# VH-VL binders against Uncharacterized protein B0228.1, part 11

Target 1, 207 residues: Uncharacterized protein B0228.1, of Caenorhabditis elegans (q09220)
Amino acid sequence: AVVTPSIENHKMENASVTISKVPISHRPRGFTAGSDSKKLAVQRFKLLISDFLSDAQLSKSIDVAAVGMHKGKSMDDILDDVYTRLRRTLSTKQISELAKAQKGLVEDLDEKSAKLVKARVKRMIVYSFDPAAEQIHKYATRPSMAFALIAETINERFVGSVKDLIRDVLTPKEYDIFRKHYHPHIFKLDNIGNNTEAVRTTTHETF

## First folded at step 22 (VH-VL)

Design e4 (from z1 with light chain K30R R94K)
Fold by ESMFold2, last read:
Structure e4 (fold): chain C 207 residues (1-207), chain A 125 residues (1-125), chain B 108 residues (1-108)
Amino acid sequence: as target 1 above (207 residues)
Amino acid sequence: EVQLVQSGAEVKKPGESLRISCKGSGYSFTDYWISWVRQMPGKGLEWMGIIYPGYSDTNYSPSFQGQVTISADKSISTAYLQWSSLKASDTAMYYCARHEAYDYLWGSYEPFDYWGQGTLVTVSS
Amino acid sequence: SYELTQPPSVSVSPGQTASITCSGDKLGDRYAHWYQQKPGQSPVLVIYEDSKRPSGIPERFSGSNSGNTATLTISGTQAMDEADYYCQVWDTSKDHVVFGGGTKLTVL
């Protein structure tokens, strides 16, 4: 049967399909511009996306991303710029962990399939964040406003939607293998619904 | 313009040490990996090993592990291949070649896109 | 360790199609790359990722890879194509580079 894809049915779609844009949540209470906004973006990134990087590494990565978005660079180019600068600060342990994940993915799939899986994951991230980058380019009149918009974008609903898209663009086997080697240390891949208690208890215990 | 320029031909005696060089220009040296490849007279290409100049990590072919040292000085965009004690069987052409593999997260295994001109090493008594 | 096998030589007449094979276990699961080396020169990448051509490589060069065999195909072969040709893969389990033994293409 031919089925028109919807947000609930897009699991059958590959990287070439059109996916609904993820909504952007409002800014948190007490959110401020400048260094406080960047600090919040770092905190949210670590809680929702990945605690693989240090605060300093993330802060610099957000600086690079904000400049790129302000200048209207594509998210593909922005991610490449971020990695190019970030790699100069990666520890031997971080490099080893990335290499181990890559090797595991290739061993469980094969060289060609592993490359395609990673390309599809990157494509979903790009697709999901392009609208936020467009808003930053259009509306941020100062670098500090770019930080605020970045922090606003990184919220539980938005990040959870990106995680759902990543899961849906891969076959179940591909997703299980990708998750096996990258989750949770490199990427936090659990859905918001599946991971809600863990996020709450971690936040509760730190305060 | 991307270039890999190798040091000149060497004539050495068995037991001598030698270090040959490969200088990259026209690109960000630490964004690419450098391999060394041996070609003995009339023979095929043999991969010797690779260095990741950004972190000075090396990986050697089993045939060359312990036989040579691969290193880099990123401040002058230069990779090196070194012998502590040359043998007559080290007589060969030595190439450096770069790989695009600087992105550990999104990158993949890549081909050699640029090669140096080669360094002829002759070891004879 | 992963091994690649190539025929030692292939001969064709000018204008004919040359096919150079590279064999290895499950080679179709790996990206194959091809290099041309003319006498006294450094190798030059002519095909990468099985079938892609770098800028400056003529359209008469093409490649394929399936099963256990990758093939470099040169249509309308010219005298200038006379060279040694090497296939190359990564042994991804060891992060090692593997070259085939090379194939001498003779055009006459």
Scores: ipSAE 0.401, ipTM 0.734, lowest interface PAE 3.6, mean pLDDT 83
Fold by OpenDDE, fold request of step 24:
Structure e4 (fold): chain C 207 residues (1-207), chain A 125 residues (1-125), chain B 108 residues (1-108)
Amino acid sequence: as target 1 above (207 residues)
Amino acid sequence: EVQLVQSGAEVKKPGESLRISCKGSGYSFTDYWISWVRQMPGKGLEWMGIIYPGYSDTNYSPSFQGQVTISADKSISTAYLQWSSLKASDTAMYYCARHEAYDYLWGSYEPFDYWGQGTLVTVSS
Amino acid sequence: SYELTQPPSVSVSPGQTASITCSGDKLGDRYAHWYQQKPGQSPVLVIYEDSKRPSGIPERFSGSNSGNTATLTISGTQAMDEADYYCQVWDTSKDHVVFGGGTKLTVL
């Protein structure tokens, strides 16, 4: 009697993490001059997201994003456009740093897992900026308005929520590895004020 | 249409220098990497090295390190493979192939989506 | 150095399924790409990222990659499919390209 071991297919219940879209409630306050808004966006980006890029690089990237949003392009396409343009302006040092980070990620995870992690991160960013893009597309009649909305969107609360989302969609191991290679220079993954290094003690419960 | 057009067949003697070319068209040359691949008669594909024309960054297979020089002229969308001194053992078909530049943020390593037609190099005394 | 191993030859009858394997250490953790090369022609990408088909490649071509082995599968093999097939990966630690030794597919 060959006891065929019943491989209990543990149905990993895809917990549909209902990512609650943070309602961007903020009515565009008084449109500061488009240049000032863009500058503000650049500064907020550098402060909250990444200081890896120069002001000039970031300014141009925001231009591309603003135009894309205004035209109703998908955020995924916009990010690709931004990257395509940015890639052409990166310094050798910047390229080296990015390459190093990616290489480290691949070394710690493997090629496929690294790609998946990056893809998930990208998706969270896209997802988070989609509402802003939609608003810009709908309400921005000129690029200057787009800059204002972008600047308004890039705030501590919003960026914090994005960071949390990224953390939540990655396993702790993936997140730690990602953080190891990308934080803080390429991506600021810590929230401003939460210096609490929550050393998630991975209690390996040896069952 | 994307094309990689290589220079014509070469017949050389041992000790001679040679540079063959691969010209890209129909795409942004600086957005792709170019690899050179050797195929000896009746043998398999051997990766020789790669260049990113946008930054003139090169990487070589250990087997070809110091044996050849890979370069590019982005102004004319052309990559080069060069020997300072040919050997009879360099007799082979040489292919250039492109792959998309690595997206360090979101992407992965890409396959060779387009290949040149090949350049036959014959080195005989 | 990372190495890929392929059988030197595979034979199949017309209409049958051909399977060409590529073996490497933890190959399943890497993306495998496949190229077809007909005599006197340049290689052509037929499968990328283990299982994706480029535009213009027939649906009879498929790929898989798990464990230490990637497999190129040709269903309903035709005479025109007779060629050399090469698997390829990236050694990401060195940014090197690695080709398998190639497999000659004969359609009998």
Scores: ipSAE 0.781, ipTM 0.907, lowest interface PAE 0.6, mean pLDDT 89
Fold by ESMFold2, fold request of step 24:
Structure e4 (fold): chain C 207 residues (1-207), chain A 125 residues (1-125), chain B 108 residues (1-108)
Amino acid sequence: as target 1 above (207 residues)
Amino acid sequence: EVQLVQSGAEVKKPGESLRISCKGSGYSFTDYWISWVRQMPGKGLEWMGIIYPGYSDTNYSPSFQGQVTISADKSISTAYLQWSSLKASDTAMYYCARHEAYDYLWGSYEPFDYWGQGTLVTVSS
Amino acid sequence: SYELTQPPSVSVSPGQTASITCSGDKLGDRYAHWYQQKPGQSPVLVIYEDSKRPSGIPERFSGSNSGNTATLTISGTQAMDEADYYCQVWDTSKDHVVFGGGTKLTVL
């Protein structure tokens, strides 16, 4: 289960996403990270980053991340590794779309503000994955199990939390401009599934 | 050790063609962008254009578009600057300089961190 | 196209503070970078992103950028600082590089 704290009373610069700690021993032993786990992880990842990337690009990116988490690399380094590998496979169309989004962001904000917006978005992604990466490093005895745990981590509730953090770390103006240039063709930033779940199954824990 | 080594000085006549080179070593050539910069005698630095060796795309300064060709051969980590017909006004020092490739998602526009030694091109009748 | 303006020359006495300006419309919204070029040598990056120093650049080099003006400041100027200095930005609308005209710093 995932419990997300409310942060509606102020902008939290160091806000953390709380992710449930799933012990690796709770997963069935003998499970092989196969095509079904990859297909699930790919589909769940598209809840955040649309059909912009191909299934093959996503599958490889998840493999790179799983290896990095198993080795205990920082999430910052893992994201850099993923992009470095992915960059070599991007089509000219994909590069043009990313460049257009960046150029639009800079035009509507300015060079400095655009860089800060992107840094804050990256920081929220790092925070969101840190707990899962820690568990994988501590408990995964085989690289193949790391892939399945990544797929479990990227569920609709997790993705909704990442989207909420991105909105909360940016000013309304920054968010509107970022969304204008990146949503929906690069990032899916609306919480359609979360809104549906909030009506029926949302719970909140107070300390 | 990161190094950008340019081809040697050239003495040419107007109307001749020329290609000069910039070979990168000590780093992953396709992870960096290469710009060409002109410096006429006693003058300042002028950006000519940039090549993205990772997928061989170019962007030219308006002043140089149609005047030169920028290319790269990533198999030998080399960028090129080429004229089909030199003019006396092309007499200058030419530098190559690299900067980290844009991380199109997380990165920013980067300064030039390493420069070649320069290639002096002299065009006279 | 975006343009940068620098004074052609600046003269200072050894030990004094030198200030080299770079002017452009809304320059404070852009990152300014600075290069030093000594006679017969390639340019060297001395300040990037307005105020950051690369490794190996002395602490006497500093930079600022606000409004329409970026400034390279050299405190305790030494004879070895005598060089041409160029500011540089990106014209991000076109992915073009723009250099200032350069400033000759003379240390006498």
Scores: ipSAE 0.447, ipTM 0.754, lowest interface PAE 3.0, mean pLDDT 82
Fold by OpenDDE, look of step 22:
Structure e4 (fold): chain C 207 residues (1-207), chain A 125 residues (1-125), chain B 108 residues (1-108)
Amino acid sequence: as target 1 above (207 residues)
Amino acid sequence: EVQLVQSGAEVKKPGESLRISCKGSGYSFTDYWISWVRQMPGKGLEWMGIIYPGYSDTNYSPSFQGQVTISADKSISTAYLQWSSLKASDTAMYYCARHEAYDYLWGSYEPFDYWGQGTLVTVSS
Amino acid sequence: SYELTQPPSVSVSPGQTASITCSGDKLGDRYAHWYQQKPGQSPVLVIYEDSKRPSGIPERFSGSNSGNTATLTISGTQAMDEADYYCQVWDTSKDHVVFGGGTKLTVL
């Protein structure tokens, strides 16, 4: 009696990672639309997210994003628009840096996995900016208001949350590889306060 | 239904200029890329270049760079392939093909899901 | 430049399994797509992302990709499957499309 072991097809329950909607309780604080809101947005972007782009490139990208949000476009479409436009204005050096990062990512993960990693990162960015886009669409009556809201959205807490979210949706290996090729030149992935963790990963290899 | 309809067959002489067209219908024209592909008689498929109609962003194969111009008019959902001066060696079938818009931040990985019917270009003295 | 190599021709009897190969450096790390072209017709997508079938493509068509080789497999080959087949990939470093040289499948 050959007891055929019943391979219990453990239905890997697709754990629907219920991405708990972090209630961004951003009560519409009185948007003091200051003449410098766009500039502030550019500065905060450079400081907290990426200094890869020039001020002019960022300024124009913010224009495209603000208009898209105001019109009620999806964040996915907005990001695609911004990227498509930006690609046309990139310097040879910038293109080379991006190409190098992409090549490195593909070499370490392969093209399929690299594609999936980038897609997940994009989704997290879209998800994180959706509340801001909705607010702009509903309440921004002037471009200056849109810029102000974007500037307010780009803060340490928000950017930190986005970074954490990206880290959470990637495997440790994927995240390390992504960081290896994109941080800090293209994306600032480390939290300003956590300079201590970058030192810890180097110390564990010496033991 | 998604369709790519190309302009009719062309018979030209060397040195003449030519523009052929590819019109998209049944979908949002600005949400997809259009590539042009050459096929010489009895030969394989050769990628020529690509355009994103939304911003008229173009890229060419090195073999076709400077030899042709790819453009689009989004108002009429039409892409174009143009020669300033035709050669006998330009005799071929030309296809337009669609693939999904840039969706992954740093590149396109999508197949050509729809093709035009082709435009035969004959260049003879 | 990235290159894809295909055999110029493959022959199969009706009802047998046809295999068409596409070779490239580390091709298994890329997504391969396959197109069928019958005489006087436009190419048609038959396999995308190595092994996925578009709607309307028969189940006898399948694909795989590993190492340096992608393979299009046609099980129970029919006379109507006689055509040219092309593999294709994206060169993401240059944003270029790369086609194989094509394979003529003859059903004897």
Scores: ipSAE 0.035, ipTM 0.615, lowest interface PAE 4.1, mean pLDDT 85

Design e4 (from z1 with light chain K30R R94K)
Fold by OpenDDE, fold request of step 24:
Structure e4 (fold): chain C 207 residues (1-207), chain A 125 residues (1-125), chain B 108 residues (1-108)
Amino acid sequence: as target 1 above (207 residues)
Amino acid sequence: EVQLVQSGAEVKKPGESLRISCKGSGYSFTDYWISWVRQMPGKGLEWMGIIYPGYSDTNYSPSFQGQVTISADKSISTAYLQWSSLKASDTAMYYCARHEAYDYLWGSYEPFDYWGQGTLVTVSS
Amino acid sequence: SYELTQPPSVSVSPGQTASITCSGDKLGDRYAHWYQQKPGQSPVLVIYEDSKRPSGIPERFSGSNSGNTATLTISGTQAMDEADYYCQVWDTSKDHVVFGGGTKLTVL
């Protein structure tokens, strides 16, 4: 009786990390003029996410995103659209910087691993902005409203959550490498509040 | 429809200059980069270099560095490969090929999805 | 310089499976692309990113890449598949394209 070992196909249950979607309670606060909202979005983006892009580049990117969201495009498509447009306006220096970061990432990891890391990061961004995009699609009747909602979405709490999510989905090594090449200029990966603790620990040991 | 149309066959003598062209159509020329690939008779594909038409940036294979000049005119969606002085050893088929611009943020290096029909260059005394 | 090595020739009978290998140092860490070139024609992309098929490429074409070797597999090889096949990668450190030496596939 040849006991055929029942290869228990351990269905690796893809532990769907149920990333708790932080409910963005967008109560329509008083719509500041669409231009002001957009400016605010630009400023918040620069402050919290990246200062790599010029105001003009970012403004245009936000336009593309806002329109995409309003039309109900997927965030993936929106990001791709934004990038497609953005790449046409990047300066040689910006391109060089991006290329350098990419090359560094590939050097420290490999081409495939680097792509996977970037893909994971992108997914986290997409995932995080999906609720906002849905809200914009559902409730924004004008582009100006979309800008306002985008601006509201881009806040310290939200961006912090995205950063944390990115950290959590990467291995420590991947994160460190990613941070090494992309932080802070291309992507601000540190939370604004955490920079105060790093300075405090260095001063106490010298006594 | 995406097309890369190359200039016609060339018959030249050693020492002559030559510029061959590759015209892209059916797509945004600046969103793609153009590589030139040499194939000597009965031999394999040899990457020569690449141009980024949007920025007029070029990169050459070490083997072809200084031997040829790659350029582009984005206004007419055309890339060029140029020799200042041809050699008999330059006799080959030359292909242009496009690949999508590298997405430095999310993407990877892309393959050559479209190729020109090739330009045969014959250099004979 | 990064180098890719291919066998100069592979022969297969019609209906059989052809395997064309491409070898390189840590090639599995890179994306390999494959091109088919028929006599007198331009190369055609048949596999990209190791295993992806462009539209219009028959399902009999497949690819894999692990370790130091990428493989183009043609199942149920047909006479029309007789061609030269080239593997290609990017040297990302230099932004250079690297082709293999090519493999002539003969269908006997």
Scores: ipSAE 0.787, ipTM 0.908, lowest interface PAE 0.6, mean pLDDT 89
Fold by ESMFold2, last read:
Structure e4 (fold): chain C 207 residues (1-207), chain A 125 residues (1-125), chain B 108 residues (1-108)
Amino acid sequence: as target 1 above (207 residues)
Amino acid sequence: EVQLVQSGAEVKKPGESLRISCKGSGYSFTDYWISWVRQMPGKGLEWMGIIYPGYSDTNYSPSFQGQVTISADKSISTAYLQWSSLKASDTAMYYCARHEAYDYLWGSYEPFDYWGQGTLVTVSS
Amino acid sequence: SYELTQPPSVSVSPGQTASITCSGDKLGDRYAHWYQQKPGQSPVLVIYEDSKRPSGIPERFSGSNSGNTATLTISGTQAMDEADYYCQVWDTSKDHVVFGGGTKLTVL
């Protein structure tokens, strides 16, 4: 008979990676011990980074990040580790897009201001992820738990907060220039079809 | 223990070809850009061009575009500077120098932190 | 293309302060780097990002950069400081390296 397994098969994740082994003759060829939680984390990162990175690049970046968080590395070091690994897999097209964005940012600001803008954006990403990294270090005993905690952290509200923090840490001119060169092909910086920001701006004027 | 070791001095005649080398050791070769810099006798430093060995991407100074070829072989951690036909005016000291590969997302343009010892090229009739 | 200008030479007495200038349009908006080249040797980085010293460079080396001018300053100049000094920036619009013409520091 045909049986449809539950989507929430948490026992299978534990048996595959930590305790149980499955005889290789009964595994589909090409099957990995990858978690459904990692696939969810990949999907959730696309709320911020979109299709700039491939699924394979995102999956590897999440692996590097999860290991770093589990070991208690700082988020600054984790982001540097992720980029160092990712750099080796970037296509010529991806490098060209990053270089074009950087050149545009420097041309519209200057070399020093562009560096400071990027440093402030990076700091907001670090600030947003630090609590989750500490929780993962303290509580995750298995890779699947780290992936689940990452995926749980990166929801639409969290991503919206990161986008708001990026806008708030930059002057309006700096933000417009950063957005011009990085949105939408590298970062998704606009919130989905929502006029909440316009309402907040109007309320701010009445104060 | 980072080192950039260049090939030895060369004495050539006009019209001959030449390839000089710069071998990196003590670091991850593909994580750095390599520039070539010319210094004519009694003159200043002239940037010739740069290569990123991880992607074999190159960028030349306008003064040297079409005059030389910059290449690399990452399997042996070596960058090259090559002439198809030397001129007497190519007589100079040639340096290789590295800087950290540009971090297009978070970084900035970096200075040259290590230089090779130089290769003296003499082109005389 | 971006261009840097340096004086051809600067002379100073031992123990005095040497100042070597590097000029360029809006140079203060760019990071300036400085290299020392002693006779018969490869260049060595002495100042980067306007004013930072690499490990092993004496504190008497300092740098500044504002407006159109970057300055390398050597206080208490010693005979061993006699060298050629080059400023360097990136032309970020073309990803090109730009060197100044160099300044020969003579310590008499």
Scores: ipSAE 0.398, ipTM 0.727, lowest interface PAE 3.4, mean pLDDT 82
Fold by ESMFold2, look of step 22:
Parts: C-alpha cells; sequence; structure tokens
Structure e4 (fold): chain C 207 residues (1-207), chain A 125 residues (1-125), chain B 108 residues (1-108)
C-alpha cells in the first residue's frame, strides 16, 4: 500500500489550544473580483510569508484557496490542495532553501520533535483561517469574491495574531529554533509592534 | 496502479558497461525520489544512492560514490543505474524504490512505499 | 556514519510472539521503518514512523522505538511471516538512507 505523511495523531495532543478571535467585518465590503483584488491579496499574504514565493506562485495558490473556501472545504484540505499544485512549480533554489530549513530544524531538535513543531505551526495556520473561510463560504456568491474577502481579512492585526499563535503553541526553545531556520526567508516571524498586544477592534472612534 | 518496472536480468563480462532502468507509472514521476539498493547473494540491503528526478539532484552512499552513476529521464519517467566497467563483485540483485519528494515545509523524511521487482546482474567470465 | 544493528536470526513457534530488535545510538530520536522481504521477492513496508501500519498490513504487526532500540513485534506469528526483516532510518545530517543488517525470522 501507498504510505503518505500523516500528522493526525499529533493534532489530537494539542486540540485544547484556543485561537484568538481575529477582527473580521460582519458585512463583506464587496471588493471587486478583478486584478486589483488578486494583487492586493498577494500583497497581504506576504505579511505572513516572505517574498519566498513568486507572485505567480502566490496567485495560483490563492486561486486554489479561494475555490476551496467558496466550496466550504476544510482549511486542512485547502492547504493540502495548495501545496499539491505548488510543489510542481518550485525552483531548485526554493527546494534547496526548504531542505536547508528542514535539515537545520532536525539538527537542532531531532527528527521527531521537528515534525511535531511543523505540525503545530500548520495547525495554528489552519485554525487562524477557519473563521475567514467560513465567512467566504457564507457570503461569497462566486469564487472571485473570495479574493476581496481574503485581502480584507489579512491585515497587520490578523497576521500579528497568527504569529502570536505560532509562538504560543511552541516552547520558547522550539520557537527560537524554528525562527532561526525559517525566518525571514520563508516566514515573516518578526513581532509587528502593536500586534503582540490586546486584540484591537475593527471599528474605531476618534472622539 | 503505482508501479516501478525494472529492466530484465543481465549477464555480462568484467569490463563491460551496463545501464539498467526503473520505469515509474501510475503516479507523477517528478514528485518522488528514487533510490537504488543492492543486495548481494545471501546478503542484506545496501543503499547505493538517490535521485530527485524533478531536478536531477543526486546523493550517493560513500561506498558507491564514483563507482556508479544514477540518472533519470523524466520525459519517459525512467531512472537509471549505470556502470562504466563492471566487476565480478557487481553480481547482485538491484532494486529501485521511491519515496515522496514534496517540499520539507510540512513533510518529513519518508519511508520507501513502492519497490521495483529487481534486476539480477551477473558478471562472470 | 550512522549504523543500525539487528540480530541475524530469530526463531519462534507458530502462534507465539516474535520480537525483532534494531539498535543504534539515540535511535529513539529517529523514525524507524521496517520492511519484510520474503524469498525471491522485493521488500514490502510493514511499519513506518516507529509504530504505524500501512494499509493492508495485519494488526499483528506492531512497532516501538525508545532509547537506543526499535522493536518490530509480530503477535500470533504465522508460517507466512517467515521472511527477512530490515529496519531503516534516515541519517538526516547527510540525507543518507541506513538499513540494518537484517533478521531472518523462522517459524518452527
Amino acid sequence: as target 1 above (207 residues)
Amino acid sequence: EVQLVQSGAEVKKPGESLRISCKGSGYSFTDYWISWVRQMPGKGLEWMGIIYPGYSDTNYSPSFQGQVTISADKSISTAYLQWSSLKASDTAMYYCARHEAYDYLWGSYEPFDYWGQGTLVTVSS
Amino acid sequence: SYELTQPPSVSVSPGQTASITCSGDKLGDRYAHWYQQKPGQSPVLVIYEDSKRPSGIPERFSGSNSGNTATLTISGTQAMDEADYYCQVWDTSKDHVVFGGGTKLTVL
């Protein structure tokens, strides 16, 4: 039989982690599903991930994600779909950088701990995007509207919350080692000034 | 559906060259690494080296570095093991085996999930 | 270079439990994989990541790994389980594959 990678058992051990609520508008603002929305979504996604992926790779990944979210697929399935399509477009340099990061993580931890750390990071990304995926499924009448909703959802506060969740799910040692090998060339894991503080409202009065 | 089909048995003389093949089918050939494994008569499994056909990236066991060449032709989904000059001590069964070669972001070092049927190479005068 | 050692042979009576060991420095920090090879056949994966079974492998096959020793356990051993068994790890610092020397399981 075919053996595929699995993290299902590790997921159960950390199921008690609660994802902080992120600011999402209750009424979609209705960004148009044009090239401007897609370009904005690409720009916003880079707040979490570096320029590691090309604009074309990100654009295709966002297409796959938007269709999956519109159809109500789980974020786990969406991430698997994105990577399945993306891996065929990775350059030799991109593969080498990912391999070096993996090797460094294994050397500084061990093979088992490295796999668990990566599974926990993936799980935090899944949980942080679940509310956005639910809104897109409920409100986007077309996959193309999903681009505007993705772009609107991914802001500095949201990205800061995701980064905080990643740090909180790892021990300080695990986080330092993961950051050493993945930041900044694969993931942006710098603290954004106000993003490590209390959650900010999406509505603000200046009076 | 997934298959690794190796070329047939070979009978050769010392000093001759030889290239044996491993054809993958039923999957995306460039998504997997291919290893070659030697098994001498009555002996255990010996890893020879590995290729990632998507990028022709190779890594050899120190015991086999410089003694064989591992290559691939992704246009026909085929990996190769080649000797420039066979020795009688090359008499063995040779297997190809695959494991997933997706990026290291969410994955790990993987076991070999499919093996070829083996190619018996006999080198004698 | 990372090395694995296995006993050359293990004998068991039908219906009893067979245990095949694989030893290496800090092997418990690595994932161990196990392959079965019957005479005249290619190896088949029977346990991966220490203790997981691929689809189609009977529940009587199990595995563990801690400290310096990984163990393949076959409960209720049957005559059809006679084979050579190999443990395998990755030497992740070198991206090399490492096999144990193999263990011949005999069912008497």
Scores: ipSAE 0.484, ipTM 0.769, lowest interface PAE 2.5, mean pLDDT 82
Fold by OpenDDE, fold request of step 24:
Structure e4 (fold): chain C 207 residues (1-207), chain A 125 residues (1-125), chain B 108 residues (1-108)
Amino acid sequence: as target 1 above (207 residues)
Amino acid sequence: EVQLVQSGAEVKKPGESLRISCKGSGYSFTDYWISWVRQMPGKGLEWMGIIYPGYSDTNYSPSFQGQVTISADKSISTAYLQWSSLKASDTAMYYCARHEAYDYLWGSYEPFDYWGQGTLVTVSS
Amino acid sequence: SYELTQPPSVSVSPGQTASITCSGDKLGDRYAHWYQQKPGQSPVLVIYEDSKRPSGIPERFSGSNSGNTATLTISGTQAMDEADYYCQVWDTSKDHVVFGGGTKLTVL
């Protein structure tokens, strides 16, 4: 009686990591003029997320995003729309920088792994902005309101959470490689507060 | 409907110049890359080079670098392949092919999803 | 330069399964694409990203890619499948396109 070992198909239970959606407390504070809100969003984006794009490029990107959100488009579609428009306005230098980063990523990983890493990063961004997009779709009656909500969403706490999430969904190796090629110019991956830990100077007291 | 329409067959002599064309329609021409591919009679596909019409950025295969010029006129959605001086060895079918612009942030390198009908170039003395 | 190697020819009887291989160094780390070219016609994309089928391509076409070898598989091969098949990858370091040498599939 040849006991065929039952290969227990360990169903890797996809542990649905219930990523707690950061509640966006959108108290309708005094709607600053739509132009001011948009400017604020641009500034916060540059400061916290990426300074790779010009103010003009970001402004237009925010317009596309705001309209998309207002219309209830998926964040995936919105990002694709933003990128499609953005790529038409990128400078040769910007294109070269992106290409270099991508090439580096593929070199250190491989084409497939690089794509997966980027996909995971994109997914985390989409996931993080989905609540804001939903709120904008539900409550923004004017484009100016969408700008205000976007500006409010882009804050240190929120962006920090997104960065942490990206770190958590990548392996340490993947993260280091991604950071190597994309940080800080394309993506600011470090939290503004964490620059303090690197100075632990190991004072090895040579006795 | 997406289409790539190439210019007609060419019969030339050695030393003559030639420019063949590939016109895109049914899509945003500047959002895609156009490659040129050579196929000699009874032989395989050979990638020659590529252009991104949106920026007029070109890249060539080492084998074709300096041998041909790839260009585009985005105003009429047309890519070009040009020889300054043809050789008998340039006798081949030439295809243009489209692929989506690489998304450097989120995407991957894309396949050639649409091809032109080909342009036969015959160079004979 | 990155190179792809294909057998020059493969023969199969109608209704049988045809397998066309494409070999390259660490090819499994790259996405392979496959094109069909019938005599006097332009190439047609039949498989992309190793195993994905474009719209309009029959289900009998499938692909795989692992290690150093990508494989195009045609199940229940038909006479109409007689063609040249080319594998293709990107050399991402140079943004170059690399084609295999092509395989002539004969349906006997």
Scores: ipSAE 0.796, ipTM 0.913, lowest interface PAE 0.5, mean pLDDT 90

